# Designs tried in a protein design chat: VH-VL binders against RING finger and SPRY domain-containing protein 1 (RSPRY1). Part 11

Target 1, 184 residues: RING finger and SPRY domain-containing protein 1 (RSPRY1), of Homo sapiens (Human) (q96dx4r300to483)
Amino acid sequence: LFLKEGRQLTYEKVNLSSIRAMLNSNDVSEYLKISPHGLEARCDASSFESVRCTFCVDAGVWYYEVTVVTSGVMQIGWATRDSKFLNHEGYGIGDDEYSCAYDGCRQLIWYNARSKPHIHPCWKEGDTVGFLLDLNEKQMIFFLNGNQLPPEKQVFSSTVSGFFAAASFMSYQQCEFNFGAKPF
Below, E stands for the ipSAE of ESMFold2; O stands for the ipSAE of OpenDDE; V2 stands for 0.75 times the mean of E and O plus 0.25 times the DockQ between their complexes.

## First folded at step 2 (VH-VL; from A9 with light chain D32Y; framework fv_fasinumab)

Design A9b (at its last look DockQ between E and O 0.05; V2 from the best seeds 0.00; counts 0 for: pae E 16.6 > 2, off the site)
Fold by OpenDDE, look of step 2:
Structure A9b (fold): chain C 184 residues (1-184), chain A 118 residues (1-118), chain B 107 residues (1-107)
Amino acid sequence: as target 1 above (184 residues)
Amino acid sequence: QVQLVQSGAEVKKPGASVKVSCKVSGYTFTDLSIHWVRQAPGKGLEWMGGFDPYDGETIYAQKFQGRVTMTEDTSTDTAYMELTSLRSEDTAVYYCARDSYGYYFDYWGQGTLVTVSS
Amino acid sequence: DIQMTQSPSSLSASAGDRVTITCRASQGIRNYLGWYQQKPGKAPKRLIYAASSLQSGVPSRFSGSGSGTEFTLTISSLQPEDLASYYCLQYYSYPWTFGQGTKVEIK
């Protein structure tokens, strides 16, 4: 959900039937596979693979959800164009100052290659993770099955706009993205 | 600024067809989902149908299925609504309205009066 | 189909009065509800979206509340220029459906 000012807020479960985003097959690391409809990603390689979506958020409030297909290590959140997709070096979303990621497997939040624990239980297959980006308030909020964490604000010390929904995957991990195609 | 400008009033005979146009300006047309709403004289608003970008198809109200066709010409940024087999009860003001990125009918055309009379 | 029952069908109030219009959905529609104002001879204008979010440029005397099946549009202090018909719209599922409308007259 990509909202400009004056739109229904994502956390209010807005119907975003007019908004379409998908994973960008042209902005993906070497070995990550993206589904034909652009809403599912799977890593069949031993490397840490990453992808950004097609839509750049420059203003407003945006929200999307991910369904956990496999419960292994993934780092999912927001990244700018300046974020590094260095799969051979193990760089993923949250491993630089231009991205921030939620890790439900290790129960961590990642920013600038540093992690801190969060209070959510480990994600399980079938769980829904929510990602809210509020550029007005300069905060990111992560949700697990509707339960929200405290907002993350550190990334905004490095950048304040130009964010993409993004994810990094360890080997044999898979998740499904909802950018508004289905009700949240 | 987004503007929706509709074609002029129409007078039709029963059994005839009418095609109303809605030209969009001030916004990327392809990012819009145009819907159509009509209003009979002295009556309320009635949703007729509109394009769903996720399904990639136009959704019609059952009442008008088989009789209404909604199309778009991206080269002219114009949406069309054609209603066939016109009846007297089809006499109404027809509106186009925009849905985009969660803006549900934040912009409307000025309306097109279609009068069906023998 | 989701039916929207709007009440009252008409009301007459004085300037400065508090006015309340209600819409009831035949099933839960969460907050997928909009309110529209239509002045005589004009196209409708959106006032409220997502049940309670005020459209930009709309006076603050307008407000929306509710979720699920019960929704309310409130005009805290009715003004002469508020003479119009008001409609609720559910956009939770197709077909989208309007309430039957409320005609607001100013005494």
Scores: ipSAE 0.000, ipTM 0.548, lowest interface PAE 12.3, mean pLDDT 89
Fold by ESMFold2, look of step 2:
Structure A9b (fold): chain C 184 residues (1-184), chain A 118 residues (1-118), chain B 107 residues (1-107)
Amino acid sequence: as target 1 above (184 residues)
Amino acid sequence: QVQLVQSGAEVKKPGASVKVSCKVSGYTFTDLSIHWVRQAPGKGLEWMGGFDPYDGETIYAQKFQGRVTMTEDTSTDTAYMELTSLRSEDTAVYYCARDSYGYYFDYWGQGTLVTVSS
Amino acid sequence: DIQMTQSPSSLSASAGDRVTITCRASQGIRNYLGWYQQKPGKAPKRLIYAASSLQSGVPSRFSGSGSGTEFTLTISSLQPEDLASYYCLQYYSYPWTFGQGTKVEIK
């Protein structure tokens, strides 16, 4: 739809220095480790650990990227405040009706604890995963190294705004977030 | 109740064109793509085309390039497939089918028989 | 193009029999495979998506398995209403391609 002439991304770049976009150490499940700069997370526990970022997206088109540090199971995407972390139950981002997540290890898109396969190859260390939220057209788009998937729309049946970048981590998984401080 | 209702059977001469319609109901028409699949009598299924998820434009199987056009009318919730320069080997039942979030073809139309008599 | 080869092309079995149909892809397609049932004179109906996920409303006697290049559809206890042709579909890369079909008849 927005990439009609090719693979050009259509999004608005916002100066994030005024927002201090980072992972929120106050909106995180019990055992997730967050780096001092707030842009890396790592799970050292057997539970499925989750976090939301510090800024809430209510309108417009937004984009962030993640660098895969470990190639294991992570579920990364978007969640509202209504999404709940049930780390001891194995529920994270994409496991309720208020969140949608990309899993590059198992090649799945997660919504409401249901999954469907996607066509991307399994992610590898150093891969760049992109996450686009379009609140005008009510869709989410996932990218692996610039290669996009079809839009995801299911989460918008439950909510229409108030999203945070969010992620869940299996044991020993780690990634680094880029909310725009580095060029995409 | 999702429903795909196709236009009636047609008989054509070689070299003519046919335009088959597929009216949808039971979901928001623009949310999911319609694809077209044909089946010659007594034969298997052949995908003809549908929408490319990456750029939102139609993509056609190579053998139909230049002869097929797939369009939609959102005011009537109807998809169309037009096939030109018909040959006798184009005799087939033509199905419209709905793409279910990239898992393909959860609902199908009833089929439209197009007979091309040489 | 990815070629999908089904085996057997036809079979005849008794009610209650366990029936397996195989589908082989000419290259790896991960789990991007669906199974479809087509009864005589009717449109196809999806049975299985993502190689092994059962479509809602499909009887539990149907199951799918496999990944990569080899896939199976199993009917654990064949019923008279299962008389149909069965097709696999790969949706890994364009063009989407179906297997040539397997006709299942009841003795």
Scores: ipSAE 0.005, ipTM 0.460, lowest interface PAE 16.6, mean pLDDT 82
ESMFold2 (binder alone), look of step 2: mean pLDDT 92; pTM 0.935

## First folded at step 4 (VH-VL)

Design G10 (from B5 with heavy chain H52L S60Y, light chain S93D T94Y; framework fv_gevokizumab)
Fold by ESMFold2-Fast, scan of step 4:
Structure G10 (fold): chain C 184 residues (1-184), chain A 120 residues (1-120), chain B 107 residues (1-107)
Amino acid sequence: as target 1 above (184 residues)
Amino acid sequence: QVQLQESGPGLVKPSQTLSLTCSFSGFSLSTSGVGVGWIRQPSGKGLEWLALIDWDDDKYYNPSLKSRLTISKDTSKNQVSLKITSVTAADTAVYFCARSDYWGEYFDYWGQGTLVTVSS
Amino acid sequence: DIQMTQSTSSLSASVGDRVTITCRASQSISSYLSWYQQKPGKAVKLLIYYASSLQSGVPSRFSGSGSGTDYTLTISSLQQEDFATYFCQQGYDYPWTFGQGTKLEIK
């Protein structure tokens, strides 16, 4: 992985063992199912359902990955605790001032309910999506199979709290999370 | 109605510091996602991005010029300033300020430009 | 740095013509490309952002297309007021860089 200006990051150095990094069954919307091990989520409803992970970061550089299980609409990224799960209104991660998300089905990056298009292909079953949060440079960077998308920075003007890995799933969508227990 | 207007000294001697001011109206530089940048154009040549400052006071500089550039804002006056140290004849150009929608990814409104000549 | 190349420095066309101006990036810029118009003695004007999005107030005869490294600005029916220099700009990675410009002479 390279950051802008040729900087190399080693994600395997992120130590999450003391935090039990997984999807948070106490911070999840009503109709999203989380696996017993906390690393898979599936929406079993016709609504847009959301979850945050168990860890919160407020300094440093952090990375996680998602493996696409179904290729439909999902908005996956980073959110503060101030981001609300307004699932019945169709709002997901990236639809307020407190979250930013990658949507590989519609080829969009979302912040504050505004989208930017990108030309990377639509994600497919088996694709790996990467999510970098750089709190030193105040940017978020998304990756599709290792290919970098342009950095997103706008969310940092609104937050005084830390960030959680977070995701929203449209009807019947599923993905698997890797918070560092497996090599990136 | 978004408007930006540059002001500068017109003539600067080599080795001195060039100071430019951009005065704007019709938007706030406290609004999330808004920035103001500086772009210059030497006579008969292309556009060169110099610097950008955003709503959160983050500053971005062209790496080739970074050591000579300082960008700052004064939100009470709706102004953004740029200083360029140790000027030479190569700094002779029309200087533009422009509003960025999201960090200089594109510039949606520009000032008319101000000509700066560096000559002894 | 990402280099932006406009292969034509100047071109001449008649009123009513379809005009195409091209811009090539030295690497993929994921549609983070904007087009600007500069008329003599006037402020620079944004025409197109994110490769194909038309700026408010810009006539519909202007359109943008392209992806990856290759991008095109098209003027479908050239008018007298379209005499200008046109610049592309990438916003994908900083420093943000501009093409050298294409001067359009209407005749």
Scores: ipSAE 0.000, ipTM 0.469, lowest interface PAE 17.1, mean pLDDT 82

Design G11 (from B5 with heavy chain S60D, light chain T94F W96Y; framework fv_gevokizumab)
Fold by ESMFold2-Fast, scan of step 4:
Structure G11 (fold): chain C 184 residues (1-184), chain A 120 residues (1-120), chain B 107 residues (1-107)
Amino acid sequence: as target 1 above (184 residues)
Amino acid sequence: QVQLQESGPGLVKPSQTLSLTCSFSGFSLSTSGVGVGWIRQPSGKGLEWLAHIDWDDDKDYNPSLKSRLTISKDTSKNQVSLKITSVTAADTAVYFCARSDYWGEYFDYWGQGTLVTVSS
Amino acid sequence: DIQMTQSTSSLSASVGDRVTITCRASQSISSYLSWYQQKPGKAVKLLIYYASSLQSGVPSRFSGSGSGTDYTLTISSLQQEDFATYFCQQGYSFPYTFGQGTKLEIK
């Protein structure tokens, strides 16, 4: 959790243990494996598979991180409940008007099935990707190993619904999630 | 490809409302991720950002001028308009419109500017 | 408001020179900085956005660098067409603000 004044950000740690912040085994596509602790996902098939986390946020400033385990195609970011997992059609997070995603393999930001390039290098095993959602300023910010991209705000024009941390994995890709139980 | 052109009255009297129009081609304000902003420059002085409007009708105004400014768009005509109420000699400037990124954070293509003089 | 300061209002140089123009923000702006070129009678031209990204169509002799509060625009080998006024702009916080400009003049 970040405290914010203008666009200056300060970090204040919040204990998230009581809200069971993890990947949601009741909101996941068929071939995505979720660890027993809910903080690791791996696609177990030659398909594009998706998941949302267990918590929904509709106010304030929120942040989570992902550690890259495999460096292939994944689209990771924020999605509302209106974003559908059309996995058999090849649509994931960032492929509709209700989600926005960072793709570190192809160096793209995805919104509404449209992409734009970003300046971060291709992610590699061990890299940390950060995902900030600022509902006060209506923006999303992506970080690679602490290096910030310009904010994204397109998704806020389509919905006033709350957001879930969400991710889509191409064939056999894997990453680990940190929703705040470990220090950022 | 992208072109913007400002039009305005040239001369307005103190206390009147100044109306400016930006006509553009090579892009559409129905396209997600684009916007148009207004910037002005008094003679021999620096650039001052005034307002911007996004593809989704999201509007931002310079707080020092917000009470006097109204920005609007007409997507069917490829136009963005700015109104400034209760003008004074301090509003004499060249007025530019420019295409912006998602928040008006930078301006990639600019019009040539239109001079507005506030004088009796 | 974030104040943008360009250390000099005018700078004299010769064709072929390496020229550096500096811009300092009153607080960290996290690389949300753009550089513009203005010539009399011409439209203002974007050169650099997000501190170091070169705008399409801009010659490679222009480059931007910096982070935090301190940013620079560099022209590696000045050409006759580069004599103009250069402005920095921060896009980090409303209201967006410009530096006062640096006029690059023939030596």
Scores: ipSAE 0.000, ipTM 0.477, lowest interface PAE 16.7, mean pLDDT 83

Design G12 (from B5 with heavy chain H52W, light chain G91A T94Y W96Y; framework fv_gevokizumab)
Fold by ESMFold2-Fast, scan of step 4:
Structure G12 (fold): chain C 184 residues (1-184), chain A 120 residues (1-120), chain B 107 residues (1-107)
Amino acid sequence: as target 1 above (184 residues)
Amino acid sequence: QVQLQESGPGLVKPSQTLSLTCSFSGFSLSTSGVGVGWIRQPSGKGLEWLAWIDWDDDKSYNPSLKSRLTISKDTSKNQVSLKITSVTAADTAVYFCARSDYWGEYFDYWGQGTLVTVSS
Amino acid sequence: DIQMTQSTSSLSASVGDRVTITCRASQSISSYLSWYQQKPGKAVKLLIYYASSLQSGVPSRFSGSGSGTDYTLTISSLQQEDFATYFCQQAYSYPYTFGQGTKLEIK
């Protein structure tokens, strides 16, 4: 994670190794496997499984990355504590008014179970997806290999509470998270 | 109170299959996040992680030994077993089983260990 | 595989001493490190997990610190029952690996 500071708009890397920013094994749906280091997840079922990270942000500008391991359907982004994991209904991150997600397989942005197309190509194994949350400007920005999409703003009309990095995985999909322990 | 106890042969001949059993009490392998692993220690040397099995029957093996290892569980008997095929003198060690309550990231309770000697 | 190095294989100390045991990983392990105590004829005991979290029931004289590649276990005032071998373990990636152990001996 990078934190935006002051009038000189620079991003400072936050060292999270001492506070363990990772996927939260106490905030994960039934069939999602989380790696021992908490930075990789894999869905082991034909269902849509979800997780939130251990880290919550309520001010400033924050960024994390994901490396695509499998190129199938995943919805990855930011969610408040109020977002529900309704996996039996096929609902995950981006499927309620409290979360917004990037879908690189179907080329969609999800908010409140409604999608809109985006212009990035379909993600591939080894691609890096970036997730910027700007709580000062009330916007989210998604990047594919450094290429930016237009900001997403709708989620901020329904919530002012803190956000967690969060993701949902379809059948057997997998990705790796980078919350700042490695350089971006 | 969590307790684990290993059992196995005291002596096994080279090329044979070594079979170990871990019997436990005070917890269930039906509990999410819980699993049992096997760790060994040759005389005067360090600890080597061998294998892990969790509540969901997901299995992980040390890659250097994976082709020789099979871990299994019997939840109704509160037992976890490990088989090692084609043993050599390098497999002579004390074998421990241990519980983890955090997806295998650390082992909070261990058995006392069982010595296995590979010799003819 | 990540290599865990405990450069001191044995350390001599007296009751009441402050003792520090070190562990170094061959790459950053982001605090996914545990410390274990082993005594002859007894089960191995978990002391510290996640680099600095004290396991329930472990005396407060034990503490862990460190980040990145370098980690330490400290015993603030050594007791007779603390003479044992201490191992570090990383859980950052498979396979999990242990240090060679540091044997704490009576001076």
Scores: ipSAE 0.000, ipTM 0.460, lowest interface PAE 17.0, mean pLDDT 83

Design G16 (from B5 with heavy chain T31D S32Y S60Y; framework fv_gevokizumab)
Fold by ESMFold2-Fast, scan of step 4:
Structure G16 (fold): chain C 184 residues (1-184), chain A 120 residues (1-120), chain B 107 residues (1-107)
Amino acid sequence: as target 1 above (184 residues)
Amino acid sequence: QVQLQESGPGLVKPSQTLSLTCSFSGFSLSDYGVGVGWIRQPSGKGLEWLAHIDWDDDKYYNPSLKSRLTISKDTSKNQVSLKITSVTAADTAVYFCARSDYWGEYFDYWGQGTLVTVSS
Amino acid sequence: DIQMTQSTSSLSASVGDRVTITCRASQSISSYLSWYQQKPGKAVKLLIYYASSLQSGVPSRFSGSGSGTDYTLTISSLQQEDFATYFCQQGYSTPWTFGQGTKLEIK
């Protein structure tokens, strides 16, 4: 993760070993498999499974990336503690007022179970998706291979609570997370 | 609460195989990312990591001892076992088992240790 | 293999003292450093993980600091129960390795 400092439009890489940023095995729905290192997830069930990461941010500007391993349906973004994993109902990240998600398979942004189209092409295996959370300007920005979408602000009208990196996976979908251990 | 307890023979003759068992409670080796490792300490000396087994049955060994070590688990009994072949006096130590967190990068709960003496 | 060296094998102190124990890695370990306490007849106890994170249930007088190759465990006001041997351990790469230990003894 990179953190914006001072008056400059610069970002510093934060050493996260003291807080160990990874997918949280204690905050994951029943059928999602998480790697032992916490940086890869795969859904091996025919359901929609969700996870939050181990860190929570409530100030500053934060960024993480995902590498697409399979190109199917996934909803990835940011969620507060109040976002529920209703995997048996088919609801995941972006399907309540406490989360916002990027869907690169269907070309949609999800907020409060409502979607809107975006201009990025469908993601492919090997693509990098970026997730910027700007708590100073109250906005989220999504990137596909460095190309940004217009900022999303809707989630901030409902909550100012701390946010977790979070993701939901349809059957057999898989991706890798980068919380800053590798260069962005 | 998490508890681990080692058991072993106490005395082993040189050239024989040493077998150790770690019995635990308060967690399962079916839990995502959980692992159990073995660490030993010769009298008056430091700690040496020997082997580790993860929830998914991945096994890790100290390269200096790898040819002599076999780690295994019995998830239904909440046990992890370690075998050391061709023991010598240098294997005389207190043997600990310990639970690792999700990354295996530190050990959050340890057993009390079991003393093994290799002597004729 | 990464070698872990503690600057002293023994240290004498009195109750109420501020005590510092130092650990050096042979290469950068990116703060993947843990501190353990060992008392005779008791299980080894995790005190600090990831260089500075205090384990649940450990008194706040214990703290860790450092980065790269150099790390420090500090006990801000030594208590009678703190006389023990302290070990550092790197979790950066296998084989995981420990320092030789520092025995904290009564002055």
Scores: ipSAE 0.000, ipTM 0.460, lowest interface PAE 16.1, mean pLDDT 83

Design G20 (from B5 with heavy chain S32E S60Y, light chain T94Y; framework fv_gevokizumab)
Fold by ESMFold2-Fast, scan of step 4:
Structure G20 (fold): chain C 184 residues (1-184), chain A 120 residues (1-120), chain B 107 residues (1-107)
Amino acid sequence: as target 1 above (184 residues)
Amino acid sequence: QVQLQESGPGLVKPSQTLSLTCSFSGFSLSTEGVGVGWIRQPSGKGLEWLAHIDWDDDKYYNPSLKSRLTISKDTSKNQVSLKITSVTAADTAVYFCARSDYWGEYFDYWGQGTLVTVSS
Amino acid sequence: DIQMTQSTSSLSASVGDRVTITCRASQSISSYLSWYQQKPGKAVKLLIYYASSLQSGVPSRFSGSGSGTDYTLTISSLQQEDFATYFCQQGYSYPWTFGQGTKLEIK
């Protein structure tokens, strides 16, 4: 967990061993494979497949990470319950007004099916991507190996509902999630 | 309230198929996150996980034994079964069934175990 | 496979002692570690899950700690009923694996 102290964010270690935060097998599209421990996902089809995590946050500052296993197209970030998995139409996280996603393969940030370029290099196997949700300042911040992008604020104009960590995977793409059981 | 009970043949001849049944009460295999696994323990040795089946009928097998193992469930009867083919003396052990949560990452309730001896 | 190693196979202790049992994973398991108690003639009992979470009905003298590859089970004031064999287990990746066990016996 990141906390705002003055004008700077500081990391505060959170013990999540008593809380099982993971990808939600009841909130996943048809062709996405989720590992038994709930922390790894892979698309086993030529389609765009999506998942949300098991917990919903509506206040405070929250952070999670993913480790890139394959460097292809994935859109990873935060989504409300109102974001739909229209996988057979090629829509995933960041493709509606209820979600915002980081795409490290195409170097894009997605919101409401509109993209904008970002300055991070293309992600590679073993890279760590961070996802900060600041519900006090109403912003999202994306990190690649600790390097941050400017905050994203657009999604907060469309929703007052809580957010889930969420991701969409193109053909055979895979990543591993860390919701705080492992140090950031 | 949660209770599991193993049943098996007690004695099996080498090369035959061993069939075990786990009967349970106090929970349902229709509940998300719930599963049942099989663990064995040879006399004086440690615990070895064999197989697991969850609420969605997803099946997981220990890779060292996978070709010999078949796990199945009958949710309406509250039973899980395990079959082990081509048994040898190395399969002599106490066999436990246990309830798992969160897709099998730990086992919160165990049966008392059933001893299976493989001999001629 | 992830190998789980308990540093001792047997420990001798007296009632009232503070006892620690250690478990090391061959790679990081992100606190997906459980501790079990096995007594002759009784069902195996879950004590601790997710490294530090105490199972309902387990006495508070039992506690778990650790992260990454190194984990410990502590019994703060040993009771007569605690003489048993203790196993750690990782639930991080298939196949799930157990430590070899540590038998706690009377000194």
Scores: ipSAE 0.000, ipTM 0.465, lowest interface PAE 17.3, mean pLDDT 83

Design G21 (from B5 with light chain S31Y; framework fv_gevokizumab)
Fold by ESMFold2-Fast, scan of step 4:
Structure G21 (fold): chain C 184 residues (1-184), chain A 120 residues (1-120), chain B 107 residues (1-107)
Amino acid sequence: as target 1 above (184 residues)
Amino acid sequence: QVQLQESGPGLVKPSQTLSLTCSFSGFSLSTSGVGVGWIRQPSGKGLEWLAHIDWDDDKSYNPSLKSRLTISKDTSKNQVSLKITSVTAADTAVYFCARSDYWGEYFDYWGQGTLVTVSS
Amino acid sequence: DIQMTQSTSSLSASVGDRVTITCRASQSISYYLSWYQQKPGKAVKLLIYYASSLQSGVPSRFSGSGSGTDYTLTISSLQQEDFATYFCQQGYSTPWTFGQGTKLEIK
């Protein structure tokens, strides 16, 4: 969904091809397995393994979803190019000043390696998690089965470069991504 | 089980310094994400936030009063203190302390309030 | 500073009524809005946080809604114990600011 100008906020679906809007096999840590179609990832190790998607956004309002395949520890959200994949040190998305992540297993929001609790219940297999990035209002909003959390704005205190949908997976965790090829 | 209790003088003279103490139980100010704020209310009027301190000793003040306010904590005693210098009749109010959760964005438990009258 | 306006200072209602109290921010506050209840001689009580989240122990007849600059507190079936003053507060940006309050009185 892409926000357009108007007296009221209006969201319009942006159709991105599956080849262009997928997990980036050239921007992924060693033990994360990405499906051939680029929309599913699984960690093959006990460490945090991370990936960014193929598209970068620096203006407007953007949204994607994931479907929870396994209910364990994953940190999923948005990251800039400056966010590092430090899997040898146990760091994932949300563990630096250039990324912010939703953790539905531990019920935490992560930014700059600091967490705060959230009120959503623990995610379960089949749940849908939504990730809205609003670059006009400088906020991120996370949804569980359509129910939203308060906006996160801390990550915008750092120099804003473009954001990528990004995720970190622990111990054989798995989820499926929807970047707009299927209806939200 | 979370409880907060304000204490301070019932009466203070103009130009003096007002000192208030908030004593609490049922939580610790060493817990990440937790803070304590001070809010006041003049008789029959609205609420005004004064100052906030969090687990990380990060302090925030209302800009309109910042030059007169000092907030501090004693984590070992479960206390937060507020000092207001050069008081006037406009500082007559009920003073509340309240616990904040999630980085100070709202106050989930409040003390009963302590009335402070500034009068000669 | 973000100004919070509750346009109704006093509202009269009867037990069983559906009551709505409104709050407007001078700029968008992105759901960082809380509602508080104040009764004479008692501690202020948090009812709603983050615009629509009900605080633990608060009766389900209380609900919050709104977005951007406009927010509403609703009491679906007013009870005797609900006659009190209600305040909204924004937690979007310091200084945190409160509305002037809406006093709910017996009709």
Scores: ipSAE 0.006, ipTM 0.506, lowest interface PAE 13.4, mean pLDDT 83

